# Ledger of designs, part 11: VHH binders against Uncharacterized protein MJ1128

Target 1, 280 residues: Uncharacterized protein MJ1128, of Methanocaldococcus jannaschii (q58528)
Amino acid sequence: SQPLYSENPVIQYFKNPKPFTVENVNMPVTYYGTICGKYIGYQITPHNVNEEARKCFYKYFKLKDKNPKEAERYLKRGLFLTEYLISQADKETAEVDEKNITFIVWRYNFEFPLYNLSKGWRGALCQAGCLKTLYLAYEATGDERYLNYANLAINAFKVPVEKGGLLKIRIYKNKSYYWFPEYASENPPYVLNGFITATLWIGDFGNKTGNADALYLYKEGLKSIKTFLPMYDAGDWSYYDALGHRCNKHYEHLHRLQMLWLYNKTGDEIYLKYYKKWRE

## First folded at step 4 (VHH)

Design L11 (framework vhh_enristomig)
Fold by ESMFold2-Fast, scan of step 4:
Structure L11 (fold): chain B 280 residues (1-280), chain A 127 residues (1-127)
Amino acid sequence: as target 1 above (280 residues)
Amino acid sequence: EVQLLESGGGEVQPGGSLRLSCAASGFTFSDYAISWYRQAPGKQREWVSTITSGGDTNYAESVKGRFTISRDNAKNTLYLQMSSLRAEDTAVYYCAAPSYDELWEYFTSGSPEYDYWGQGTLVTVKP
């Protein structure tokens, strides 16, 4: 199918979501309903598209030896959704420390009132998901074009939020720490789970490709996770963000899984401490 | 390609003992922390024990003092020595540290379709 443009709003107001078709392809749709008095409704987001594409690639890798014909169907869908993401990416250049950094970033085509975000907002979780999707497309095809886009996506994490990127410096005890905000703004809510996921996917990309920037961002991100973890401790439970919102059971389960995974990956007892402390 | 193959399960009476083994291939075993998990019928998968690359061990409170995790890096094998077994220990036991991708897809899908865990080994504790 044809490449899609970087700005192509597709907003639907439905009581029940129907598959949305772009050039005879059903697109994933996320229902946001009403947020802080504003009806957001049904949206096609770069986040939901990258999630669906990644599921397709994982299915492809699982089936490629057992059921090649079914695997090929998943590969084709995953690649179509990846090309859609490429078409929706904004290519920008920003000056950071007297150097020009060229990057790609994905913007949401609707407002997010919960964190006072205007249409065009971006986020580190979505960005890292798109990065992962591009890398999986590269792994599935061997096509260096996907790897080249992935390298541009990494660059967004080197650029401050105020310059169009996804790097936020968070201060603690007069020291600077890297943060990659799930909901990027001048004063982001510092959502924990999305930052952990973005950091880990950046690290995976760095380890698989040897990308020095990704490896550096990963190390800084791990340092920040460890430093700020105690601020998310609500006793036998965890906070979702730095604004004091407690997790629901679903996100509490994610935080526990993230702690256990970080412990297994790093050997650092702080992660096991919180895994055991935060209840099921 | 990472592969983990569990073995050593079986039926045992309350108070009995079993030793589970996990044979690993496709990665540098000695570099990784490896865990045991279990899943009882109709319940969520739960963490049981971990051993780090350096040999440090940790246990879920429900098994502490009864189970011992160990590793043999020369044989690329992980072990779980289980003693004083209870009916509540009845489960399929998995040796793994799932990839972060697998954990994330499980979380977002509500379905384990992308779960690349091994086949597991069944432990049944019956009077």
Scores: ipSAE 0.334, ipTM 0.674, lowest interface PAE 2.4, mean pLDDT 84

Design L12 (from e2, 16 letters changed; framework vhh_enristomig)
Fold by ESMFold2-Fast, scan of step 4:
Structure L12 (fold): chain B 280 residues (1-280), chain A 126 residues (1-126)
Amino acid sequence: as target 1 above (280 residues)
Amino acid sequence: EVQLLESGGGEVQPGGSLRLSCAASGFTFSDYAISWYRQAPGKQREWVSTITSGGDTNYAESVKGRFTISRDNAKNTLYLQMSSLRAEDTAVYYCARGSYDELWEYFTGGYYFDYWGQGTLVTVKP
């Protein structure tokens, strides 16, 4: 079930839910309106839910020593939303390279006409956010059940999009590169920001847990980011996707922060060069 | 405009000591957390130490008890006092200005570094 206690419509952005209401639970809600002639309306998505859960866990970690009672309320809400995500996960098995891989994915329960996606579509940014949420729940509680679900979530990045997972092979100059599409399809738009975030969160999971698959996926993802980065260069600005759409100011700011994130993580001067090249 | 300039690197024997400096200009030095990072050839960047605007210090486990970070706000200068140096401390050492952004804190849970110095090489000769 999906409790919603708002009398005011959500327009254009997810609604900030009331945290820690004893009698009521408000879920994060996004208003999509009408897209390409189809009414999508108000949606509770695994993406919005994992975002809210992660915010709750970061508030918990920030407050746990300064205000333990308030921290506990954030922990309770974060865990509630994490259990909601677990309840909504689809457990699947696919054969990859003569081996069966069992994984969990989160599918959206509405169509997304902008990229010709049918109900049940999935995406790497949402998947990585759910992975991060599960790992944060593990850090907050010590409950290995969350870590076990996180390991199943990472497996989705090993499975091709065509087989129900989130791995897309992108070919450049007769070489194959890993990609994790934010909007998964056989011909995805190759959105840059979601791929960078997914790659870095996969890497963080690998570094914190020693998961060999996550470390390998991270290495391949970094190789792809570096290889394809010039294709997203619009001069003193950046492209949002491989279809030539220029970023708005919000996504340009995000791309600049992601260049600093990559430079902080790798020490590779190419990322600092793009940070300086792309204007504020 | 914003500049960070490291100095004090050089060759030193194992067990020796060295003091690195980072001279800052073009911003209000006292308002920022400043960090030391290092990078050995062919390796990823490694965080070494941070000092906040309020003077709180943190250290990587590998250098704890051997290195001391400090700041002189009157001179706009950051220091790293290194003692009991080991071969594995050989690296280019970078000074970095820590900044706050709500999106960055949300994604990483900490400071981000928007300006970096050119680095200073420390070589611990066996």
Scores: ipSAE 0.222, ipTM 0.615, lowest interface PAE 3.3, mean pLDDT 85

Design L13 (from e2, 16 letters changed; framework vhh_enristomig)
Fold by ESMFold2-Fast, scan of step 4:
Structure L13 (fold): chain B 280 residues (1-280), chain A 126 residues (1-126)
Amino acid sequence: as target 1 above (280 residues)
Amino acid sequence: EVQLLESGGGEVQPGGSLRLSCAASGFTFSDYAISWYRQAPGKQREWVSTITSGGDTNYAESVKGRFTISRDNAKNTLYLQMSSLRAEDTAVYYCARSSYDELWEYFTSGKYFDYWGQGTLVTVKP
């Protein structure tokens, strides 16, 4: 018989998901089942859609010169999923420091009981993934429309969570630090991996486009990562969030990889220290 | 395809100098921090130095003041200028980069993705 976990990522991460279609195209779905007594079931999420779209663009760039016909199939799917993300985006305007900031965000259409999130919640990892997807669509097509949407997606990280955005100020020793919560709320769990990924992808966008807001957010994010990193140290292991939940093996290894990414991006020895400290 | 090719290794006397080079291809070199690592006989691979995309430099305490890392973005090349070499500096030296953009490969391949060069041997012989 087949092993429970195979090289097929769908079978590995999901219990044989039921397919959904949009305009006769099979969509990525996640089976959430029942969480804390509430049935969530099968969901098409902006997170799963941006992940699939990014994988498609990555395949396109890998294959475009070697196998153009196969590459075109991935490009077509990636663009369809990107247009789906654009159609699902909420365009909002918020007043911050007496200025109006227009931005786009992606909302989940179901409750997430694990962190007491009401329907309509948003998150920095999903937001950064959508940002990266839009930028990859721009790289693949040259279409400035995708870049314009990416700039609106960056603006969400400038807007406080209480005003509809993805900026949370985290206080440590009477100093204020930027945070971009993976599960946004007024009292977020401060999940480490999603914040690191969001910060790095904001930085990548800033470096590739010269977007001054993205570069500023990146610098503030790096400052926060360095400041709060010791709070996620469980000895030879790491914590998933600020609530003291220990990582499973998958997320601890992701944290180790993220330490190498941060070290290569910044040259700061603190990241190499944690890479070596946390168990392989 | 990301590729890193080290060169410039060789034999040198204690107190001597040597310059290592790392030629990069397959990515936008100027966007990434690039590091030098080394592996001495019987030891684990250890970090030596890093230079950020903006040109900021960091060094392991064992080499600080003796080694200088630099980059030429126009030539997609990383350098390590080594001076006051000691027997303890004998190692294979590696140019290294990890890609934070390859998170999808972690989830699909089940392995960690690091970009390392093939290495260049530095031998400090009396």
Scores: ipSAE 0.000, ipTM 0.138, lowest interface PAE 12.6, mean pLDDT 81

Design L2 (framework vhh_enristomig)
Fold by ESMFold2-Fast, scan of step 4:
Structure L2 (fold): chain B 280 residues (1-280), chain A 124 residues (1-124)
Amino acid sequence: as target 1 above (280 residues)
Amino acid sequence: EVQLLESGGGEVQPGGSLRLSCAASGFTFSDYAISWYRQAPGKQREWVSTITSGGDTNYAESVKGRFTISRDNAKNTLYLQMSSLRAEDTAVYYCARSYDELWEYFTSGGFDYWGQGTLVTVKP
């Protein structure tokens, strides 16, 4: 379906850029500048859009009984951004284990030179955020259409990266483990933070809806997090990815919060151990 | 609707004790790990303690040996027994179910759905 406003939000933004507010229907924009000698500049990404939509829905739920008029502004903005995400989704079908799986994915419309990604790349963190946004739109409206799109979004995690999806099998000690790469490619960098968030949001969707595929993916994702976690340990600090890049302070803080989050979700002491080990 | 309602805060002298309660509704309480967090004025929110669905407990180093977390699944209630209270324990105390929406904004100073919390003030 078309975005709530008739003009394309990307074109509207570059024609007349304004600060992001609830009353201003301009799109959220991230400035990437120059990455590894290549100018990326200003981008509207499905990740930034789903992040702002989720914030709008959370504000709506918080305010809907206390300040209905302000809540309605956040709902309108969240739905506008959700409809934009739906309009940008690529609907695909892939054959996996002799069955056809129909799914939707979101592709970035620019290259990402840090990990040698060509225009059109996709990622599990962005995908899980879009899934969460669709589910929140469903909760806010009761509109089954949003839940139907959410079910198509979860299917992408069942499809191998090589077939257009977001499932990567990672081998360790002659055993196969599921991974959902934040930067999907044939040989992804195995970024830890995006995989943890995607796994937990898949699990939340499974728990709220009873979706059996989501619950299975969550179980496999948790197994992978626990198995590979020691590879991200740099002593009193953590690695960002499997390529030996150490976190900056922002991502170190995020990893510590994610360890506490995993401990709260699973009760597994290994996560509390890493929360205490990795410094502030 | 998930609801967590904290109570039991108040003013207490250093070395004193308080018991906080968190009444839960809108979900199957026994299925979830539940945590206590606190926020002192001008500081970011801090994890205090967690109790798992199976009853296993863990504590921040600053409160270990002084605070005890417990749960009553029949009453859908979480408790935090605080003893040997110090001025540094002065904060608004929140209980939190493991829930994605609340976690994302917890340390950012943004919104959260954990209600008003319960204020603990340790003053001579």
Scores: ipSAE 0.012, ipTM 0.284, lowest interface PAE 9.1, mean pLDDT 81

Design L3 (framework vhh_enristomig)
Fold by ESMFold2-Fast, scan of step 4:
Structure L3 (fold): chain B 280 residues (1-280), chain A 127 residues (1-127)
Amino acid sequence: as target 1 above (280 residues)
Amino acid sequence: EVQLLESGGGEVQPGGSLRLSCAASGFTFSDYAISWYRQAPGKQREWVSTITSGGDTNYAESVKGRFTISRDNAKNTLYLQMSSLRAEDTAVYYCAAGPSSYDELWEYFTSGGFDYWGQGTLVTVKP
């Protein structure tokens, strides 16, 4: 007699998460399953860890005056996850324009076949999320060690992808433009939403801290968004990447929110133009 | 948390005028672009007008020259002065605040939604 139901790894994980516990703390885990015929399985990723840590810090700031005991719970978890991110960071030095730049970067320990990425790949969205997490830890604690790590994380955006960083130069009409690829490679797909998010989080860091490199990267990133934005126009809809893939409704909504945000922050009518053109 | 309360809607004849208000709380109103949207029965929501934190305004072509958006940062209030009203202006009008940070915009996206919307105010233009 066969069982009428079968347990699958997802159900088993939620019943017994012990394999994904660090110092008695349950870690956020992503189940990738099988991608393009390759089993990736369960992964603790720097992306999911920084997402969870940032959510904890946002809860802490919201509750700290209203419910200090619950706020302390979120602060403790957020700091633990931030320390985990620090422990997983790769500290590297690269020579760029005859100057040595020391930076930290987060690498994924599995391949990502969807965009032909080999093990050790990195991405600007994950990097910017880790930067934001470090800054929020600094804001919550006043501990300058977090700010020091955040400054090292910013440096990765000054280093070419080919040298281990997250800067890709994109050429248009004989001019060079900065890009921060969500999926970093020699020929990245140039995903728009992740680049916009990385650029805006870099800018927020620069504005809050006065970090000159972050402010410069933000300025260059805004120039690139504006320059390449027409290439993502599919009529009354937007493209997800530079490979001609149209957004689903979920990512179309994100692009529309990003256009309104950019219009608010810059006053530049190009963003309002695309907000009006791209339907919901 | 962001709260928005629209008022000033009602019934009006074609060619008439109404002033809508949106009272905002729970965020630093002066730092954000605030927009008016409308939704007519059986139709999709459409953008009507936006005013930036710096006071720059933009309008949907269908309302340009007839509607005026303005803000009072001291009162945390957004206004929409509507003139030369037409039957096609009949809709529920919604005030929408942008996120108070890009962090909130990203949280909205990753969490599957966030309500920066008020309950709306009905404008009916009856011939």
Scores: ipSAE 0.487, ipTM 0.798, lowest interface PAE 1.2, mean pLDDT 85

Design L4 (framework vhh_enristomig)
Fold by ESMFold2-Fast, scan of step 4:
Structure L4 (fold): chain B 280 residues (1-280), chain A 128 residues (1-128)
Amino acid sequence: as target 1 above (280 residues)
Amino acid sequence: EVQLLESGGGEVQPGGSLRLSCAASGFTFSDYAISWYRQAPGKQREWVSTITSGGDTNYAESVKGRFTISRDNAKNTLYLQMSSLRAEDTAVYYCAAEGPSSYDELWEYFTSGGFDYWGQGTLVTVKP
């Protein structure tokens, strides 16, 4: 259950039970409705908050020289949402290969019945979006505090899911491959689009900052995308996950665009092959 | 509000030539890979050619050596120069924005409900 900030049940669904309140600003709200017989309803999620914050920073960068007054409005909102994300982050430490790694993660405060996830679940797409948001806040302000939080966020991808992080080792033909699950669990559904996006945003962070861990994670992620890509081939269409669920048209479009993006960035013909094979 | 408007189609004899145009608005055209597709009666849409933001070009085997894709970023316009036209080239031709130069912009556009193929297309009929 969620703590009561209001006697009105509708308003209660827009609250997260942490020190930062949402009464003074319009927050991005996502309607999940009912999933597999469970009413999830309206939620403020770290995923949709980071999406709104990033859009604000992109508008700020586009407008700062052309319309400084409007740019300042977007900067203020982006920073407000970024501070909200920081307030919602869980700081943890885990032992990996005989070393302690300190990281931050964002956990959802509702269950996700489609993949049997209990309250407190986390995901690589949300994590990478928060990483990107923190880096954009750093670019917009020059404030090293945001870069320091971004470095803590990248560390979560070095920590196994079983230890509270977002790294899953996927075995194929007696070889180990890195995966960053969009819906993290001991046996995740291996959703393709979110893994590709997380891998690319980790790589962008590594390239912009020189963070050696991010660059290594990016290299391993690209290797995994190429290795497992054939498993997502449903003929003239693609699978959304490794459980045999076919994409809807919206996510099929995303997969096709991701294939073309990967082809343009790597030159690897495997991506062009699937771009041509998977229909609109 | 991505808009793509195709033009330049028409009737032509086998062996003839046509130049198709696609006028783009509502996005940063220079940052996108743009493709030509075609759809013949009773068939699925077939990919014809792509030009990347950097100017690299790719062609379907059936049109390679006969078609040339190009772009004019100053005019936000994509072109397809078609030569040595055959009866099997008869189709409605569509252009589509495939993705920006920045993955951040690709994701932003996806979350905004973009990436739909849109437009009337332009009909090319190669008379036997």
Scores: ipSAE 0.450, ipTM 0.787, lowest interface PAE 1.4, mean pLDDT 84

Design L5 (framework vhh_enristomig)
Fold by ESMFold2-Fast, scan of step 4:
Structure L5 (fold): chain B 280 residues (1-280), chain A 125 residues (1-125)
Amino acid sequence: as target 1 above (280 residues)
Amino acid sequence: EVQLLESGGGEVQPGGSLRLSCAASGFTFSDYAISWYRQAPGKQREWVSTITSGGDTNYAESVKGRFTISRDNAKNTLYLQMSSLRAEDTAVYYCAAPSSYDELWEYFTSGFDYWGQGTLVTVKP
């Protein structure tokens, strides 16, 4: 069985609140099982779909000159998954600073008991991944429609969580800082890794397109990463969130990779310091 | 877009030495801090050493004093001089100069070959 297109019988046992016609396509399905005593089961999530789509686009770019036939397979799958994401997006309008902002967001169709999130929750990591996927589809095809959707996706980071978006203002020492919560709520857990990733992908979009909003959000996000980084220091280890949960080895490894990336991109020794301090 | 080609690996006895090379293309080599990583069988990829665009070097504690990282900007080449090799140094060695955060994220989530094939170093006790 081919990994890009194989029948998975378990797909038939999940529910999707938005209908989408799948023509014999193997969708990425994640088994969440039981979380904090609640059965979540099998789910197709916008996060896992954008992850698979991005992998397909990167394979396409890598192979297009060396193996055009295999590259075309990855392109077709990536575009199919991107169209699925577009079909699942919620288009909303919110009033922010006396202006109407139209944006798109992706909502999860199940509850997440770990952070007390009701069905329909959204998150900055998933949002930034969908933004990246739309931009990659634009890069692969030249189709302005994907860029137009990407611009709507970036707008969600300008809208407060309380108004349906993904911007949370985090107060520290009487100063306001931007945050893009991986698990959005009125009082989010402030997960570090998802915020770093969302900030970096927003910045990449801004740098590649010249989108002024994305560049501003990136600048504010970097400021917040540096400001709040000491709160995630557990000594020779890191905290996963602002609630005092220590990383497992897998997420500790991610934090260390993120510190090296931030050091390489900014030259700021603070990131190398935490990389060396946080053991594996 | 970024191409990194590692070479110089091989089999060596404990206490021996090897010099690894990484030939870079597709980016302005001198603008990047560039790192060596390694991955032992069944283990996660770990950082070994970094050299900044300005020439400052940093090392993992396990290799400090034994390994020397250097760069030749005219040749777009990164080097790792390894001495006093131990069984624990057995791994595939990768150089990393990612052009995007996407490469790092794909490594974390799927183990894709965005970092190139690497070069195998085997220290046989």
Scores: ipSAE 0.351, ipTM 0.702, lowest interface PAE 1.9, mean pLDDT 83

Design L6 (framework vhh_enristomig)
Fold by ESMFold2-Fast, scan of step 4:
Structure L6 (fold): chain B 280 residues (1-280), chain A 124 residues (1-124)
Amino acid sequence: as target 1 above (280 residues)
Amino acid sequence: EVQLLESGGGEVQPGGSLRLSCAASGFTFSDYAISWYRQAPGKQREWVSTITSGGDTNYAESVKGRFTISRDNAKNTLYLQMSSLRAEDTAVYYCAAPSSYDELWEYFTGFDYWGQGTLVTVKP
């Protein structure tokens, strides 16, 4: 029964939950400690919350026929965390190509010094996780309100980072390519793993719902992955970002699995080639 | 939703053969590429083989020429015919589809959802 944070920590939420309250719920907490000399500490983030909600929905789907009482417990928790995410979303409107696009986005309430991000930053991996959480809530309940919020979350990937969204255009050989930055800024580090995951989850949403924007974003994202993949090749290893940081063993393993995921989704043997080239 | 159920594992001597099956439900099996993976004790999961919806096959170098992947779309079943088995082939074998692979990706960081698989033990 002892709380996970019995070290007298100060826990920060990514947004003040008022009027939504979470005091009687065991919330997911991540300890960031000190990053580049700045104390970040214990945080409840939109990423950790969506991850926990998704796990709850998957447990629900697995158990609903085998153990209905346990399944209901997971459904209740997943929906509570999903409603928390909805209550904490920023709803914005931006003009893109002379059209107004309304979207929702989730912002972090702490700075991320590694990539010089100020408080209020956003990211494509977190955004795609929230999107998937909303879709899973829709699948579990049939409540189209969740699907409507998911469609608003997709719209953030159509809006440039400079206008509050998660679309960055990356130029290569005088051609424009879509990117969805895990750490969004005017000059993002172009982290590979988060972009791959976001692209594939956008594609899954498009395939399951028929959302034309999601399918188009997926197609453009796959084109970008294939085009820029050689820039992340360090020989028998991979780079984490476009700044030349080599992966640690954890992220190298993740990149290798993502190559298999891409191969399974697309059938394109270029991904199998990189899986075989990058060592364990 | 998506379910994949592996079977056909067991104990064999080196040089022996086994045929693994994977029964699929909850998705349109014929539309997707389906893969076999394996996990030896204390190791991470390793890709073994893939067959596309069109029937094209690909294999890990360690099993090329010894294993054959095939599918029966009428039965929603994936197969792995294993021959010339070696001690190094001892592992739990899992099948994975793209839709379940998305879900397994969620659980991959927790390793909870690759299911139970089917155990292959090559003993002298």
Scores: ipSAE 0.013, ipTM 0.361, lowest interface PAE 8.2, mean pLDDT 82

Design L7 (framework vhh_enristomig)
Fold by ESMFold2-Fast, scan of step 4:
Structure L7 (fold): chain B 280 residues (1-280), chain A 127 residues (1-127)
Amino acid sequence: as target 1 above (280 residues)
Amino acid sequence: EVQLLESGGGEVQPGGSLRLSCAASGFTFSDYAISWYRQAPGKQREWVSTITSGGDTNYAESVKGRFTISRDNAKNTLYLQMSSLRAEDTAVYYCAAPSSYDELWEYFTSGSGFDYWGQGTLVTVKP
């Protein structure tokens, strides 16, 4: 009798979010309400800011030749939100395998009780979205500064969660596998959809820029998706995380879309198998 | 330059049939999974059906057994054969061929795609 997460506001669409403003600019806002007895309320999160920025850049690219004035408005908003993300990034250095790695990471300014996360938590889905936003800002402007920040964002995926980054080693049958946790902790819930999304966006960045670290992380991430995929099989449905929580219909739909995407891109029949097995 | 052009919509009585077409250009059609989506008045876009590059099909439960998706790679055309139409099938129908995972993610989060969406074709089921 695991919950389908239908009552968790974090994994539902937030209705009528109340807007905040920064320097007379409307900011995307997420309403978390009360989680496990703790009031979280309205938050400006790096996740929703990067999502809004990416939407602005997509509109800019679509409209730049057809409606240049409207395209410019989207570009300005996207860049403002990207600069906001840069201003909120924590620049850190960690020692990994006797080397110092400098990276940027985005931390949430509130606790997340559902997964026992203290204030300052981070996640791979948000991180990969910020990475994508920085790369889109680079594509839109040609400004190498955005690409330099994107390279620092990639470095966070090379740094263990225990050292402030977003790499978690997941052991299966005495072998080590890379994981990028959507909710990073010493014992993360291993949420599938966010890991797949982070892996695919890391790979896209690697393919577009030739960044060798991103390409390697992508390869390791794909290996992990395939290896752990059977653990998310609940028969004719999928599990949201490795804790046995079943998806609601919304995230079941995402998992099915992700399986079809992975099958189309890799040709690997395992993805088609689960696409057909997991019901609508 | 990617273009998708839907056609074949119209008015039909309950129990009737229509065949929708989507003409695609500007990308290697045969390499992509292509989907049909629909949007009824006042609702978000919902997925209807997908056909993979290999020809495997899947359907929304609400249309399973009534709709058939197919493709003609030589003509770069996607089809949706609709039968036993119901009032609740009234919607603008869109084909979509997301070329990037970004487009799939935006569809999931907003119920709409940004690139590779056509203008749509209206299907109205009236008694």
Scores: ipSAE 0.471, ipTM 0.789, lowest interface PAE 1.3, mean pLDDT 85

